# VH-VL binders against p58978: the designs that were tried, part 45

Target 1, 218 residues: p58978
Amino acid sequence: MTNTEIFNKLTNAIVTQDIAGCAKLTQEALDAGISPLDIITKGLSPGMKIIGDKFEAAEIFLPQIMMSGKAMSSAMEILTPELEKTKVEGEEGTGLAITFVAEGDIHDIGHRLVTTMLGANGFDILDLGVDVLNETVIEEAAKRKGQKIILVGSALMTTSMLGQKDLMDRLREENLRDSVKCMFGGAPVSDKWIDEIGADATAENAAEAAKVALNVMK
Key: E = the ipSAE of ESMFold2; O = the ipSAE of OpenDDE; V2 = 0.75 times the mean of E and O plus 0.25 times the DockQ between their complexes.

## First folded at step 21 (VH-VL; framework fv_retifanlimab)

Design h4 (at its last look DockQ between E and O 0.46; V2 from the best seeds 0.00; counts 0 for: pae E 6.0 > 2)
Fold by OpenDDE, look of step 21:
Structure h4 (fold): chain C 218 residues (1-218), chain A 122 residues (1-122), chain B 111 residues (1-111)
Amino acid sequence: as target 1 above (218 residues)
Amino acid sequence: QVQLVQSGAEVKKPGASVKVSCKASGYTFTRYYMNWVRQAPGQGLEWIGIIYPSGDSTYLDQKFKDRVTITVDKSTSTAYMELSSLRSEDTAVYYCARLPYRFDSPYAFDIWGQGTLVTVSS
Amino acid sequence: EIVLTQSPATLSLSPGERATLSCRASQSVDNYGRTYMNWFQQKPGQPPKLLIHDASNRATGVPSRFSGSGSGTDFTLTISSLEPEDFAVYFCQQYSNYPYTFGGGTKVEIK
């Protein structure tokens, strides 16, 4: 199969919620010498975009989205170890990305994907995990004062999103705001929200997050 | 017993300010968000805003952004809602309602205060 | 904001009858595994009481005759057999996005 054919099949596997097929195709793609990044960006991510669009158009429902997410997750389980092996030493000076899911929130699929993409794009990664206290984030930032740091927070609920504002306020109070860049994402997060809380950026998906982070850190 | 107890009814003139209190008991105050909701006589419910449990960060409906301040006193487990520049249309029963973290059940406004009537009249 | 439209505005029924209340959202209130819709009951002079959370889960102490269903933009509260104490106003509420919003309410009254 051509690389294009493999990508199309990956996309289709996501769109049709073929979890087993998605995993198999992912492995086949790797065996064929396709890079993990290409598998994600040219195969899997397009599928998730289609699913998102269909959902917004009320063409599919919540169960299908969930199953597509599971398909994506199954692929990522295969790809993550490979991505770690091929970590292109980013350009000296990309910086450290501290990634986390907001307190009270355990939605980690997007977080994991973002973290992986950041790593693949040359960032050093400190993954704090899920349900992370703002105090923990602040402590980690404080320990690394003077380093090139971007905080990358995810929130999938309106309530956990509110924690992002709290974090920004606390960073200012601790005189750390100017020493870090701040990027936040999640379903409820908007550009307006980012402006309101005084953060630096947001992104709609993991691929964009990596690009935006690179730009913010320049 | 888990409960929210609000301050008593208020009568104010247009242009004045009112501050309503909501005292929590029977649960860990800092494990819940606090919300304020109002209801005009014979009307529906209108969400005003929410305050973060471990801090003072708030989100307010745009309609109230310039006139409402929500605060908490963790030492007394009390939340406050202050509404300034009162208008006749602000006449309503004001409620406080808690909202737990995601893993606390139910993840909804499960406990409400008894309500505080605020009447704005010339 | 997400606008919630409830129908009908008033529902006149007798005890023992089935009540079906509708709530339609202007946009989906689903988010990758969760449906952010709640139902409340309110009686005169009282605060709202939580009945259903997350579209289909009965709150503690809520009788089995109450059930919620739906996803996306269309939601239904059903009372299988009305009891005298069930005559009240019912509100749907979304918390998928700020600002949180309520429906206009459905009044269930005695025929």
Scores: ipSAE 0.552, ipTM 0.799, lowest interface PAE 1.3, mean pLDDT 92
Fold by ESMFold2, look of step 21:
Structure h4 (fold): chain C 218 residues (1-218), chain A 122 residues (1-122), chain B 111 residues (1-111)
Amino acid sequence: as target 1 above (218 residues)
Amino acid sequence: QVQLVQSGAEVKKPGASVKVSCKASGYTFTRYYMNWVRQAPGQGLEWIGIIYPSGDSTYLDQKFKDRVTITVDKSTSTAYMELSSLRSEDTAVYYCARLPYRFDSPYAFDIWGQGTLVTVSS
Amino acid sequence: EIVLTQSPATLSLSPGERATLSCRASQSVDNYGRTYMNWFQQKPGQPPKLLIHDASNRATGVPSRFSGSGSGTDFTLTISSLEPEDFAVYFCQQYSNYPYTFGGGTKVEIK
């Protein structure tokens, strides 16, 4: 089977919510010698883009996008170990990415993809998970003063965005703002919001997030 | 039983300030955002702002940015809204209303305080 | 800021009739499969009471005669058969972006 055919099948498995098929196709792609990054960027991410666009256009509903997310998650369970094998870098460390989903938010799939892409691009990872209290983020950053740290948070709701503002306010109050870089994402997060709360960056998707994070850490 | 109980009616002169309290009971205060909304006599509802009780961060409608302060006292589960430089058009009923912060909850003002009438007259 | 325009301003009906209330947003209030539009009922001297959240979901204890529909910018509240207690003012409200805003209200009054 050609690489293009495999990528098209991966994309379709995401779009049709074929969880088991997506995992099987992912393993087949690895067995065929396709790099984990190519599997993500050429097969899986295009599928998530398609399903996200359909969801935004009201062509599908929440259960379908959640099932596509589960298909993506099953593929990432296979790909994450393979990505870790390929990173033997050591340019004084790219830095530590502390990744989390905002308090009150449980959207795991985009978070896992962003975390994986950051690791694949040379970041050390501290993944705090979902529904993360700002005080937890502050504590982890404070423990590691002197390290190159980027906080990578996401929010899916306007109320979760207020938590991002609160985190920035707390970082300033605790004299940690200059110790970290802060990148926030999620559908409601805009460049205007980033400027308003005084954060460093935002990104439109997981692949862009990794590139933006590398740039702000330079 | 979940409820929000507000302080009593106030009569103020132009240029004064008013501070309205909203005491929460029957739920975990820090698990909900607190909002303030006002309604002038015979008029519609106007959102004033929101506070994140866990961290005390606020966001205000631009109309109120220079005159409103929203605060919380977590130890008493009480939110406060202070409006300064009062004008006659600030005469209204002021409501507090809670908003869930969790993704798996309704995104709605599900519980409101009883309202506090603030009258501004010369 | 997202402006919500309700129509009609007043709806004069008799008990048993169907009421249809409209709310139009100046921009979409949808965000990734969730519609950030709510409906409230308000009677004189009382705070608003939540009826519908997320455009179409009845709040706990709200009778099945109330239904909401719509997405994007165009929303409807329907009361299939008016009861005497349903004569009140109805507000739509969005929280898809700051500032949160309310419609001007539709007063449903007895003929």
Scores: ipSAE 0.122, ipTM 0.643, lowest interface PAE 6.0, mean pLDDT 85
ESMFold2 (binder alone), look of step 21: mean pLDDT 91; pTM 0.937

Design h5 (at its last look DockQ between E and O 0.44; V2 from the best seeds 0.62)
Fold by ESMFold2, look of step 21:
Structure h5 (fold): chain C 218 residues (1-218), chain A 122 residues (1-122), chain B 111 residues (1-111)
Amino acid sequence: as target 1 above (218 residues)
Amino acid sequence: QVQLVQSGAEVKKPGASVKVSCKASGYTFTRYYMNWVRQAPGQGLEWIGIIYPSGGSTYLDQKFKDRVTITVDKSTSTAYMELSSLRSEDTAVYYCARLPYRFNSPYAFDIWGQGTLVTVSS
Amino acid sequence: EIVLTQSPATLSLSPGERATLSCRASQSVDNYGRTYMNWFQQKPGQPPKLLIHDASNRATGVPSRFSGSGSGTDFTLTISSLEPEDFAVYFCQQYSNYPYTFGGGTKVEIK
């Protein structure tokens, strides 16, 4: 079976919410020598984009996108250990990524993918999890003043936008704004919003997030 | 139990300022956004701005940006809206309204204050 | 700014009749499969009261005769059989983007 055929099967398993099949195909792809990063970026992530687009078009509803997320999670349970073997730990130029999902938001699946992709691209990771208070993010950044840091916040809902602005306001108030880079992603975030709150970047999806973060940290 | 109680009616001259208070009770003040909305007599509703009580950050409608300050006092669970350089066109009832933002919550102004009439006249 | 246009401005009806109220947005209020449109009822001398959130979900304690529908830019509030307490002004409202905006209102009055 060609790599293209494997990627298409992985994409379809996400789209059809085939949780067990997605895990099996992921292991088969690894056994066939396909890199964990390629499995994610060429097979799994395209499936999540298709599902996201269908949700936006009202072709599917919240239960279906959550089930596709579970299929993605089952694949990531297999892939995360393999990605950790290939991490570029200790590279001086990359820095620390502090990753979190905004307060009031429990969007977990995209957050875990973004965190994994950042780690695979050489970032050290401090994963704060979900439903994270801005005060916690500020405290962790302040503790590490002088380190090369990017804050990576995720949100699913437009009501999280003011919390993103608040984080930027607090960074400025605490004289930390110039000590960190700040990236926000998720459904409600646009380039216009990023400019308005004075953050550094956004990305259209989790696969792009690592590339954008590397560019911002240069 | 959950309620927003606003300060009393005000009569002001053009050019003055007014500060309206909104005291919250019956819920965790810092876990909901607070909004300000006004309604001129016989008119529709006009959104003024929003505050994140936990950190104090605000977002204001551009038409009020230069004249409105929205603040909170977390120790008293009270939000404030101050409108300066008052004009007769600012005569309205001013409401505070909370907005849930947590996942799987109603995303709507679910609780409103009783309103504060501000009258601006020469 | 997202402009919400409500129609009709006034709807004169009798108790027991069906009321159909429209709200049109100048641009979509949908984002990632969620619709950021709400409906409020307001009686004289009172603050607005939430009726429908997220286009179609009745708020707690709202009678089943109230229903909402629509997505994108076109929204409808329906009152299946008017009760005496339903004669009021109804506003649509969006919070998909700043600034948040309200429609101009539809007054439902006794014929």
Scores: ipSAE 0.571, ipTM 0.814, lowest interface PAE 1.9, mean pLDDT 86
Fold by OpenDDE, look of step 21:
Structure h5 (fold): chain C 218 residues (1-218), chain A 122 residues (1-122), chain B 111 residues (1-111)
Amino acid sequence: as target 1 above (218 residues)
Amino acid sequence: QVQLVQSGAEVKKPGASVKVSCKASGYTFTRYYMNWVRQAPGQGLEWIGIIYPSGGSTYLDQKFKDRVTITVDKSTSTAYMELSSLRSEDTAVYYCARLPYRFNSPYAFDIWGQGTLVTVSS
Amino acid sequence: EIVLTQSPATLSLSPGERATLSCRASQSVDNYGRTYMNWFQQKPGQPPKLLIHDASNRATGVPSRFSGSGSGTDFTLTISSLEPEDFAVYFCQQYSNYPYTFGGGTKVEIK
């Protein structure tokens, strides 16, 4: 199969919620020598975009979205170890990305994707995981004062967004705000929100997040 | 028993301020968000804002950003809503309602205060 | 903001009849497998009472005659057989995005 054919099959596997097929195709793609990044950007992500569009058009419902998400997750489980192996020593100067999901929030699919994309783009990664206390984030930032750092937080609930505001306030209180860049994302997160809490940036998806992070760190 | 108990009815003049309290009991205060909702006589429900008692962070409806302050006293498990520059249109029953910290069921306003009537009249 | 429109404004029925209440959102209240819609019952002089959370889940102590359904922008509260104590005002509410918003309410009254 051509690389294009493999990508189309990956896309289709996501769109049709073929979890097992998605995992299998992902492995096949790797075996064929396709880079993990290409698998994600040219195969899997287009599928998720289609699912998003269909959902907005009321062509599919929540169960399908969930299943597509599971398909994506199954692929990412295979790809993540491979991505870690190919970590091109980031260009000296990209910096450290500290990634986390806000306190009270356990949604990790987007977080994992963002983390992966940041790593693929040369960032050193400190993944703090999900349901992360702001205190933990502050501590990690404080330990690394003077380093080039971007905090990358996700919130998928309106309530967990409040944690982002709290984090920004605490960064200011601890005199750490100027030593770090702050990027936040999540479905309910808007540009207006970023402005309101005084953060540096937001992104709509994982691919954009990596690009935005690179720009913010320049 | 889990309950929210609010302060008593208030009568205020236009331009004055009012501070309503909501005392929580029977649960861990800092594990829930606290919301304020009001209802004018014979009207629907209007959400005012939310506070996370643990960190103190708030979000207010844009309509109230300039006149409302929501605070908490963790030591007494009490939330407060202060509304300034009162107008006749602010006459309403004000409610506090809790919302879970996590995706715990039910992730909704499951417990409400009894309400506080605030009357603004010249 | 997400505007919730409830219909009808008033529903006049007799005990034992089926009640169907509608709530329409100006935009989807679904997000990553969860539907952020709730239903409340309110009686005169009382605070709202949670009936349904997450579109279709009955709150604790809510009778089985109450059911919620829907996704995206269209939601329905159904009372299969009205009891005398069910005559009240019902509100839908979304928590998908700030600000949280309520519908205008449907008054279920005795015919």
Scores: ipSAE 0.782, ipTM 0.898, lowest interface PAE 0.6, mean pLDDT 93
ESMFold2 (binder alone), look of step 21: mean pLDDT 91; pTM 0.934

Design h6 (at its last look DockQ between E and O 0.35; V2 from the best seeds 0.62)
Fold by ESMFold2, look of step 21:
Structure h6 (fold): chain C 218 residues (1-218), chain A 122 residues (1-122), chain B 111 residues (1-111)
Amino acid sequence: as target 1 above (218 residues)
Amino acid sequence: QVQLVQSGAEVKKPGASVKVSCKASGYTFTRYYMNWVRQAPGQGLEWIGIIYPSGGSTYLDQKFKDRVTITVDKSTSTAYMELSSLRSEDTAVYYCARLPYRFDSPYAFDIWGQGTLVTVSS
Amino acid sequence: EIVLTQSPATLSLSPGERATLSCRASQSVDNYGRTYMNWFQQKPGQPPKLLIHDASNRATGVPSRFSGSGSGTDFTLTISSLEPEDFAVYFCHQYSTYPYTFGGGTKVEIK
């Protein structure tokens, strides 16, 4: 089986919501010597792109996107350890990434990929999950004051944007703004919005998110 | 029963300020944004701004930025909108309206207060 | 700022007739497969009442004679057969981006 055939099968497993098949194909791709990054960028992510396009065209709805996200998550559970093997515990590292999806928003599909890519790029990870209160993010950042921290928030809905502004406002009020870097991503977020709320960065996709986060933490 | 109950009508002179209250009941106050909207007599609806009750952060229409303060008191589930430097054109009915931010709740602006008439006359 | 332009300003019709109300946005109110457009009904002395959320979904308790359609920048509210209680002002509303905005309204009045 060629690498192109494996990538196409991975893409199809995402599109057809084949959770167990996606995990199996991911392991087969690793066993065939394909890099974890290539599996993600050439096989899995194109599948999520197709699902997103079908959603925009009203060919599928939220349940199918969520099931494709579960297939993606199954693959990422296999790939994450392989990506993290280049990370050395205890070195003066890139920092701690505190990752989360905003309260009331459930952007788990992209959130898990962003978290994995950050870990693969040398970040320690504190993954707070979905439906995360700003107060929780503030508490975790405050507990670790003095560490090199980036907050990475994800959102799917435009109604999550005021929550992002509130996090920035609370960081300033708690005198934590200069202690952390802040990155927001997801469907509603633009460069203009990032500038308006006084955050540090945004990125177009999960792979770029890791690159941007590294640059911000320099 | 979910409801928003606003303070009573106000008559003010130009240059004064007014503070309208909006008390929420029947739902978790901190899980919904609160919006303020006004309507001058015989006119359309005009959005003023929004507040996130959990943290108190606001976003205001630019034309109100220097004259409006929106606040909440979480302990009483009450939102407030204060408009200063009143002018005759500020005569309107002022409404509060809730906005959910949960992914599974699509009903934006489903519950409105009864409205508060603010009359600005010399 | 997204400007919402409603037409016509006034619609004079008899009970039983079909009403078609238009709302045009100055830029798209769609974001990642969701359309952030609402329709409200308002009667004198009352707050606005939500009729249609997210372009095409009827709010709870809204009669089936009300329907909404459209995406992007062009939206329509249709009342298939006017009842006496439907003579009111109708507003479109977007919450895709700050500031949130309303259309100027369409008054549906009895001929």
Scores: ipSAE 0.635, ipTM 0.837, lowest interface PAE 1.5, mean pLDDT 87
Fold by OpenDDE, look of step 21:
Structure h6 (fold): chain C 218 residues (1-218), chain A 122 residues (1-122), chain B 111 residues (1-111)
Amino acid sequence: as target 1 above (218 residues)
Amino acid sequence: QVQLVQSGAEVKKPGASVKVSCKASGYTFTRYYMNWVRQAPGQGLEWIGIIYPSGGSTYLDQKFKDRVTITVDKSTSTAYMELSSLRSEDTAVYYCARLPYRFDSPYAFDIWGQGTLVTVSS
Amino acid sequence: EIVLTQSPATLSLSPGERATLSCRASQSVDNYGRTYMNWFQQKPGQPPKLLIHDASNRATGVPSRFSGSGSGTDFTLTISSLEPEDFAVYFCHQYSTYPYTFGGGTKVEIK
């Protein structure tokens, strides 16, 4: 199979919620010498975009989205170890990305993708996980004062977004705001919100997040 | 018993300010968000804003951003809503309502205060 | 903002009859496998009471005659057999996006 055929099959596996097939195809793609990044960006991510579009168009429902997410997760379980192996020693100077999901929030699919993409783009990664207290984030930032750091937080609920605002306020209070870059994402997060809370950037998806992070850190 | 108890009815003149209190009891105050909702006489419900008591961060409806301040006193488990530059249109019953932290069931406005009538009249 | 439109505005029925209330959202209130739609019952002089959460889950103490259904933009509250105490105003509510919004309400009144 050509690489294009493999990508199309991966996309279709996501769109049709073929979890087992998605995992199998992912492995096959790797075995064929396709890079993990290409598998994600050219195969899996396009599928998720289609699912998103269909959902917005009311062509599919929540169960399908969830199943597609599971398919994506199954692929990522295979790809993550491979991505870690290919970590191009980040260009000296990319910096440390501290990634986390906001307090009260346990949605981790996007978080994992973003973390993976950041790592693949040369960032050192400190993944704090989900349901992370702002205090923990502040502590980690404080420990590394003077280092090139970007905080990368996700919030998938309107309520957990408030944690982002709180974090920004606390960074200011602790005199850490100027020592870190701050990027936030999540379905309810907008540019207007970023401006309101005084953060540096947002991104619409994992691939964009990595690019934006690189730009913010320059 | 879990309950929210609000301050008493207020009568104010146009241009004045009012501060309504909501005292929480029977649960961990900082593990719930607090919302303010109002209802004009014979009308529907209008959401005003939300506060996270643990950190103090708020989000307000754009309509109220310039006139409403929501605060909390964690030591007394009390939330406050202050509305300034009062107008006749602000005449309403004001409610506080909690929303669980995270996905605690039910993840909804499950407990409400009894309401506070604020009357704005010349 | 998400506008919630409830219909009908008024529903006149007799005890024992089935009530069907509709709530339509201007955009989907679903997000990552969760539906952020609730129903409230309100009686005169009282605060709203949570009736249904997450589109289809009855709150604690809510009788089985109450049921909620729907996803995305279309939601329904059903009362299978009206009891005298069910005559009230019902509001749908979304909290998927800021600002949180309520429907205009449906008044269920005795015929």
Scores: ipSAE 0.788, ipTM 0.900, lowest interface PAE 0.6, mean pLDDT 93
ESMFold2 (binder alone), look of step 21: mean pLDDT 92; pTM 0.946

